# VH-VL binders against Lysosomal thioesterase PPT2 (PPT2), part 43

Target 1, 268 residues: Lysosomal thioesterase PPT2 (PPT2), of Homo sapiens (Human) (q9umr5)
Amino acid sequence: SYKPVIVVHGLFDSSYSFRHLLEYINETHPGTVVTVLDLFDGRESLRPLWEQVQGFREAVVPIMAKAPQGVHLICYSQGGLVCRALLSVMDDHNVDSFISLSSPQMGQYGDTDYLKWLFPTSMRSNLYRICYSPWGQEFSICNYWHDPHHDDLYLNASSFLALINGERDHPNATVWRKNFLRVGHLVLIGGPDDGVITPWQSSFFGFYDANETVLEMEEQLVYLRDSFGLKTLLARGAIVRCPMAGISHTAWHSNRTLYETCIEPWLS
Below, E stands for the ipSAE of ESMFold2; O stands for the ipSAE of OpenDDE; V2 stands for 0.75 times the mean of E and O plus 0.25 times the DockQ between their complexes.

## First folded at step 23 (VH-VL; framework fv_nofazinlimab)

Design p77 (from p71 with heavy chain G108Y; at its last look DockQ between E and O 0.82; V2 from the best seeds 0.84)
Fold by ESMFold2, look of step 23:
Structure p77 (fold): chain C 268 residues (1-268), chain A 123 residues (1-123), chain B 112 residues (1-112)
Amino acid sequence: as target 1 above (268 residues)
Amino acid sequence: QVQLVQSGAEVKKPGSSVKVSCKASGGTFSYYAISWVRQAPGQGLEYLGWIIPMFGIARYNEKFKGRVTITADKSTSTAYMELSSLRSEDTAVYYCARGPGFTDDWEYYFDYWGQGTMVTVSS
Amino acid sequence: DVVMTQSPLSLPVTLGQPASISCRSSQSLVYRDANTYLYWFQQRPGQSPRRLIYKVSNLDSGVPDRFSGSGSGTDFTLKISRVEAEDVGVYYCMQATHRPYTFGQGTKLEIK
């Protein structure tokens, strides 16, 4: 009765992190086939995002083929970027609800404890030197690093985010937009107390301008140009924004109120 | 000053494997790539792959994927390169070298090399 | 793979005279960050390689100032203004803009 659900995890993460989400789905939608993809877990989540997209694509193809009425995606943190790329590169996806669970959809520009562990001597203002190099682009964090003070480097050197956002011209832009627009709903979840996604509004396609003032989705050039379909989706009523305060980054998939409010309604 | 010290020469039979070690000192072992390069007798240099010990991830030249395994042990500051299914053409000196890293001075790009390890594959 | 072609492959030089080694790549080594990841190495007889020059023209610390690097795009040159006996060895260029990293075939410098 219920469409299958595919779950894609985030950075330094694994399928075990979603045990509570699985319990919630089983309680409210018994009989739902839920697949938590066990790929690129732990430190393997640092591999280039295009490699992750390729691997996850291979894993989702048979699941989608067995469900001609469609599937849902629940994609957490970095996993939300993997899923958005999947929707663009797959000519034949049948995703109804794409649920983006606190994902850095417009990128990341923040000094978090994870960054200090990975880059012990660098501050966010200096990471562009590593991240926009050929070396840095071999790592997932740098694939969505978005330094608002070095916008020309971001636009030219980002091998992933600038491409899937349509911020740099490429021959696949029209096809990727067409594929992405086949999604039924885009459900954006995040909140001000996340503590990791910086700015937290990145989960809603908001981001910093050069003065570090947050511009909302509708103020972003990618929206105004409709470069990959955000304006079209919003006009169709296909974008759902579900912000929730009081939830830290690691708690999004284990909060029942969040599940009931923001996720459950979309698991038809 | 970074120093890279490799294990001693080895003689191997075709079809076997070899594991060469590279012990680092005088630097931050975890935060740069240890890269591997080989040089057949009288020939040039050929890149094999790298590992970043902090992340525990390795990447390989596709030419050698499936035969080469690169690992690291942070507790001993030692990287390892293992080449399996050895052939006579794998006879070479194998070098480790410091690759790029994740500190502000990340641009290492083979600025320090180990002394080399001769691996001879013969019947 | 990016092919790195050096010339000459053998370079006999009279002591005290200049030497010049060419390195050409099969595609541009300018990365999207505007940097050019081209490097020069020296391998003295019986030794491991040592880096001389990073990113086209920057001399490594402790390398004599008689060495210089130049070039752009696909064409690069290593020069020694006055060859000394210690300069005998094989010189390699390497690119790190593209994966996998690739080396030129080497230029053997000898004293006549």
Scores: ipSAE 0.814, ipTM 0.908, lowest interface PAE 0.8, mean pLDDT 92
Fold by OpenDDE, look of step 23:
Structure p77 (fold): chain C 268 residues (1-268), chain A 123 residues (1-123), chain B 112 residues (1-112)
Amino acid sequence: as target 1 above (268 residues)
Amino acid sequence: QVQLVQSGAEVKKPGSSVKVSCKASGGTFSYYAISWVRQAPGQGLEYLGWIIPMFGIARYNEKFKGRVTITADKSTSTAYMELSSLRSEDTAVYYCARGPGFTDDWEYYFDYWGQGTMVTVSS
Amino acid sequence: DVVMTQSPLSLPVTLGQPASISCRSSQSLVYRDANTYLYWFQQRPGQSPRRLIYKVSNLDSGVPDRFSGSGSGTDFTLKISRVEAEDVGVYYCMQATHRPYTFGQGTKLEIK
């Protein structure tokens, strides 16, 4: 039988967003038990990511317990960060494939319409003033805001991304790395036409340097230092990169070609 | 100029609930949270929680253990604070205030306050 | 919760004389962004609180410059260079660095 699949949604999402994905999985892997976690939906997805991690952990623990052979995670957008953190804090997870579906794994520094909607009075260049404040850090989007021009603020004030990346020292860094390395495969999905994840390479752990030049995963300090296990995972062939053009952010979970090419191979 | 206008005084019995309103004007309602603070007679100020009307998300002081519910109506630029299971100790003037805010050009932390609403809980 | 301790609680002052109020926090109010979210409020008799100072030392618009704020870490001070009759009321410090936001006990300023 196929391993259970757990789906974690993104910002302002609901389980309904994954109806096509469920259909695809059912068609190609009949009998698969798919659970779309209906937690922190809609506006509740703005809650601090650590709060979400705790909630999702409570939900996945019983699912994992019933699946001794392992489970797969499909985590979309903001959900990808939640899942990465989840795998970092769980010392007993049994995740085979962690599929990061267009997630800002290395953070967000976009000036998109989406961002403007959330913060109508701020451009991305000024959002650090809000996001790295005590109040700002109460919002999920600010938990992974990564301003390349204010690296000091990011490193010091980021209450989530800087920690799970091991960019800021903390007493759990070693353990979190060990836990995360339990994953069988890390499948990174994203593309240049996403329109939301900025830069889109963030889905592959690429990101801006101080000059807003996009550097790839292998050039990142978190990789070079193997701060949370990326280098180790790559070395053992556990990282899969699946870039795809022509897909907008809201279409990653509904595109059949994307599913067949980037998701389906890892559900067996 | 930003103004916060609150509903009138309330007299309630123990065990009942009270809902206080706070209407905002003179500013963009979506740019800030509305915070609630109360003050018992002759006492200091106590933070209750805030809401972001734009999103409808609220945060509370855990001290109240779920007795406080903060809501907002964007269409009327009005925030509400409901306190249930009222006790005599809940007798206080309840204030709404602007902030924190989604702004990088002005510090919105509690910079404007409503006139206050007296809530009296007595048997 | 962060405890804010003001001193004195009662402050009788002669008109024209300076006044000073201390506020101490139980832990540092310096946030990870290097800002200190400490505020001062004035509450005149029968009125709502009015913000005087934001982030330790920034004077709000319309507030007389005879008011000033200073301090760092856990120790903060509100000063009035020359007390006027309109300054009568209760003054509160507030921290917003840590949740939940907390206020000092208040300092009642009166004219002798």
Scores: ipSAE 0.877, ipTM 0.927, lowest interface PAE 0.5, mean pLDDT 95
ESMFold2 (binder alone), look of step 23: mean pLDDT 89; pTM 0.909

Design p78 (from p52 with heavy chain N105D; at its last read DockQ between E and O 0.84; V2 from the best seeds 0.86)
Fold by OpenDDE, last read:
Structure p78 (fold): chain C 268 residues (1-268), chain A 123 residues (1-123), chain B 112 residues (1-112)
Amino acid sequence: as target 1 above (268 residues)
Amino acid sequence: QVQLVQSGAEVKKPGSSVKVSCKASGGTFSYYAISWVRQAPGQGLEYLGWIIPMFGIAKYNEKFKGRVTITADKSTSTAYMELSSLRSEDTAVYYCARGPGFTDDWEGYFDYWGQGTMVTVSS
Amino acid sequence: DVVMTQSPLSLPVTLGQPASISCRSSQSLVYRDANTYLYWFQQRPGQSPRRLIYKVSNRDSGVPDRFSGSGSGTDFTLKISRVEAEDVGVYYCMQATHRPYTFGQGTKLEIK
């Protein structure tokens, strides 16, 4: 039998968004128990990510307990960050494949049309003024806002991303790294035509430097310092990068070709 | 100019509920939080919670969690504060205030206040 | 919760004389962004609160320059250089660095 699949949605999503993915999984892996977690849907996805992590943790623990052989995670967009945090805080998770589906794993620094309506009075260059405030940090999008021009604010005020990345010292950094390294495979999916994740390389732990030049994962301090285990995972062949062009952000979970190429191989 | 206009005074029995409204005008409503603060007679100010209307998310002072419900109607630029299981200690003037929010001034923390709504709880 | 302690609670002042109100927080109000979210409000008799100062020392528009805020960390002060009759009321400090937002007890300013 196939290992259970747990699906975590993204910002403003719901379980309905994954109907095609469910069809694909059922077709190609009959009998797979797929659970799309119906938590923090729609506007509730704006709640602080740590709150979401706690909620999702409560939901996945029973599923994992019933699947001693292990489970697979498919985590879309913002959900990818939630899942990474889950795997960091859980010392007993049994995740075989962690599939990060177009997630801003290294943060977000873009105000595309998709996000502009959230911040009508804020440009990308000014969002730091609110996102790194007590008020801003109450919203999920600000929890992974990564302003490359205000690195000090990011490092000091980011209450989520900087912590799970181990970029700011905290008492649980070593343990979180150990926990995250329990994952069998980290499958990173994204692409240049996403239109929302900015830069799109964030899905592969790439990100802007101070000049807004995109650096790859291996050039990031979190990798070089192995602050949460990326270098270790890569060294043991546990990281899979699956870029694909021609896919918009809202189509990653519904594209058949993407599924067959980047997702299906890791659902065995 | 921004104005917050609240509903009229209320007299309630213990155990009942009260719902106070706060209508905003003269600015953008949806992207500002509407905060609620109360003041018992002769006492100081106490924070209850806020809602960001555009997102429909409310946060509460845990002291009142389960008893206070804050909602908003974007179409009418109106926020509501409902307090249930009323007791005499809930007798107070209830204020709505604007902020915080996603605004250009970045400093919209309680910068505008409603006129207040007196809620009297008595048997 | 962060406790905000004001002193004095009652402040009788002669017209034209200066006034000073202290506000102390039970923990630092400096947030991780290096800002301090301390505010001062004025409430005249029978009126709603009015914000005077935001983030320790910034005056709101329309607030006379005779009002000034200062302080850092856990100790803050509101000063009125020359008290006028219209300044009668209760003054509150508020912190928004920590949830939930909390207010001082209030300082009642009266004219002698």
Scores: ipSAE 0.899, ipTM 0.939, lowest interface PAE 0.5, mean pLDDT 95
Fold by ESMFold2, look of step 23:
Parts: structure tokens; sequence; C-alpha cells
Structure p78 (fold): chain C 268 residues (1-268), chain A 123 residues (1-123), chain B 112 residues (1-112)
């Protein structure tokens, strides 16, 4: 029988967006229990990511307890950051596959329609003034905003991403790394035509340097120092990279070829 | 230029509810936290919470969570604060004020205040 | 909650003389972005509060230059270099570094 699957949605999203993904899972893995968590829907997805992590933690505990053999996570967009934090803070999680579906794992630095709707007068180069304030850190987008031109401010003021990446010292870093490393597989999905995640390589733990040149995962300090376990996971063969072109941000969970290529093999 | 105009004084019985309005004119109402602060007679200022009308997201001082509801209507540029299960110690002047926002001049931090609404809770 | 303590609570002052109001916080008000979110408000009798000073020392538009703010960390001061009759009222400090926002008890400035 198949391990249960837990689905965590992204920014401005709801469980309805995953109807096609649920259909694909039902066709290829009949009998699989799939739960799409219906928390922080729509505008509530703007609440601080630590609040979301707390709420999702409370929701996943009973599901994991009923499945001692393990579960899989499919986590979309902002939801991939929530899920990665869950893997770090839960001493007793039993996640086999963590499937990160176009998530800004190294952060976001992009001018998109979503950004313009939230910040109607600001360009990405100015957002650090709001995002790294105590006000800005009350909102999820600013929790993973990563301005490569103000990296010192990011490292000092980020209340979420700099911590779960192990980029700022904190007393839980060793425990969070240990917990994260209990995952069976980390499946990274994304692509150049996403149109929202900026740089799109953030979905693969790539990100800009100060000149906006993208450094890949293996060139990142967090990888080289193995701050939260990426180097260890890669060395044990637990990281799967599944890039796919031609998919826009809202279509990752409704593309059958993407599902068959990047998701289906990991739902044992 | 920016003005916040509040609804008139209210006299209420213990156990009832009151809803105070705050209408904004001038400036960008939707993208700023509209905040609520109260002042009991002869006392200091006490923060209640905020709403961002564009997003419909409110946050409350934990002391008042469960009794205070803050809402907004973007079409009328009006925010509302409702306090339920009223007690005599809720007698106060209730102010709305502009908080921080999401525009380039985002640092509102109570730079504009309404005129205040007296709410009297008496038997 | 961060406690904001003002001193004195009552401040009689001779017209034309300086006045000084102290505000002390129970925690540092320096945020990780290096800013200090400390504000001063004036409430004249029968009126709503008016912001005078934002982020420790910056005067709002239309505030006379006889008002100045200073301080750092946990200790802050509002000064009026030469008190005028229109300055009568209650003065509040407020912090916005920590949630919830909290105010000092107020300092009633009066002309003796």
Amino acid sequence: as target 1 above (268 residues)
Amino acid sequence: QVQLVQSGAEVKKPGSSVKVSCKASGGTFSYYAISWVRQAPGQGLEYLGWIIPMFGIAKYNEKFKGRVTITADKSTSTAYMELSSLRSEDTAVYYCARGPGFTDDWEGYFDYWGQGTMVTVSS
Amino acid sequence: DVVMTQSPLSLPVTLGQPASISCRSSQSLVYRDANTYLYWFQQRPGQSPRRLIYKVSNRDSGVPDRFSGSGSGTDFTLKISRVEAEDVGVYYCMQATHRPYTFGQGTKLEIK
C-alpha cells in the first residue's frame, strides 16, 4: 500500500487548485490517502510563516501518527518553505519524500504581478526598507524576501529564511539540521518559465550573488558549510532535481507530464 | 489632507456590543494598517489592533482577542471596530489612527488620528 | 508586553523655561534593522493625540523646533527648549519595535 500524501498550498492559494494533482495520484496510486491541508487559504497566506508553520504542524501531527510507516509531502510555492521548516522543527516527523513544487527555497527577489499588487509603488530594489522592518516581517512574502544587494540586512533581520537556512546563528541549528536529515528524499521541481519565482533556480537552492549572477546549489555557502544538511543529503543520493521548461507558476500541479516525470516516482 | 472621521458617541448596556466606524479621506486608505487605540477617562492610551483594508487581514492585541473584531469596507474607505461583551471598564474614547503600510511612504505609525468616539457602558 | 515608563508623571513648568520628559523601556527598542521605533505624542486638553517625533529624534512636519527627541536603547528624552502656553497637555512615548505597541503612562505638562 502507498504512504499517505500531505499537500501544502502556496501564497493566495486553496485546496481546489490541487484537484488535478489529486486525480493523477488516484489514477497511478489507487487507495492512497491524500490530504490537502486547508489552512491559511487565500489572503491568510500572508500571515507570518512561523504562524503558518505552527498551524500546519498541529494539522500534520495526527496524520503522521496514523501512518507510522511514513508520509510524503507535496509542497507548492511558499508552501515548500513551510514544509522545510516543519522538517526542521519536528523532532519526530516521519516524512519519506519531500516534494518541493516550484518553491522559493533560497528566497525571492523578483518584480511580479503578485509583488506589484502587494507593493504598488515599490520596485524590488526598494522593498528591503519595508521587508526588513518589524512591520514587514509580519508578512509571509517578507519572511523569504532575499535582497542580494542588502545581504547583511537580510542576514540580521530575516525572521524566517535566514534561520531555516542556518545563515544566522541560533541555538536550534544543530537540532533542526538533525531533524531535516531524517527525510528520505528531497525532490526539487521548478523551471525557467515559471514566471514568479525569481530567480527560478531558487527552487533548486540556487540564488543571486551581489551582481545578480545565479550561483547553483553547490556554489552556495549554505551548501558548502552543510548548514542544514544539503551536502549530506546530496552525498547520500537523497536529492532529486527535476527541472522542466514550459510550465508557468500556476500550472505545476495541473500538468500530467510534470506529474509523471517528477512526482509519480516518489509516491511509494 | 488625510482625515479620519469617526462615528458619534455611544451609550451601551453591559453585555452588549458596540461598533465604531472610521472613514478615511485623502491618502491611500487600502494599503495602510488602520489601527485602533482607546483611552479610558483620565487614563493613558491602549492599543487594540489593526486591519489592512486591501488584504482584509487584521491582527489584535492578545489582551482583546476574542472580544474585538476589526473589519474594513474598501468601497467606502471605512474601517470598523466592534467590541463585544461590554463591561464598565470598556468606557473610553476609541480612536482610529493610521499605522504603517505598503507604499513608499509606508511609515505611518500613528501619524493621523480620528477625532475619537466616546463609548459609555452604564447600567 | 514591553513596559514604557515615563518620568515625571506631572511636570509643572514656568512659561519660557525648558522642560524634559523621560521615557524608559523594559527592553531595548533597537530592532534588527538597526532602527529604533520610538515615538512621541502630544495630547492637548480635549483633543486627540498628535504625533510630534518619530523614530527617536525626527520632528514631524509643522512641529516647532523647540521640540527635540533623543536617546537610545532603553532611555529616551523629549525636550521643549522654551515652554509656551500652547504646550500644555499630556505627552506620551510609544514603542513599535515589539508587539503589541505600548505607550507610556503619560506626562501632564502644566504651566505653574
Scores: ipSAE 0.836, ipTM 0.916, lowest interface PAE 0.7, mean pLDDT 92
ESMFold2 (binder alone), look of step 23: mean pLDDT 88; pTM 0.902
OpenDDE, look of step 23: ipSAE 0.877; ipTM 0.926
ESMFold2, fold request of step 24: ipSAE 0.823, 0.831, 0.832; ipTM 0.909, 0.914, 0.916
ESMFold2 (binder alone), fold request of step 24: mean pLDDT 89, 89, 88; pTM 0.904, 0.901, 0.904
OpenDDE, fold request of step 24: ipSAE 0.889, 0.891, 0.887; ipTM 0.931, 0.933, 0.931
ESMFold2, last read: ipSAE 0.687, 0.824, 0.825; ipTM 0.845, 0.910, 0.911
ESMFold2 (binder alone), last read: mean pLDDT 88, 89, 89; pTM 0.905, 0.905, 0.908
OpenDDE, last read: ipSAE 0.892, 0.893; ipTM 0.934, 0.935

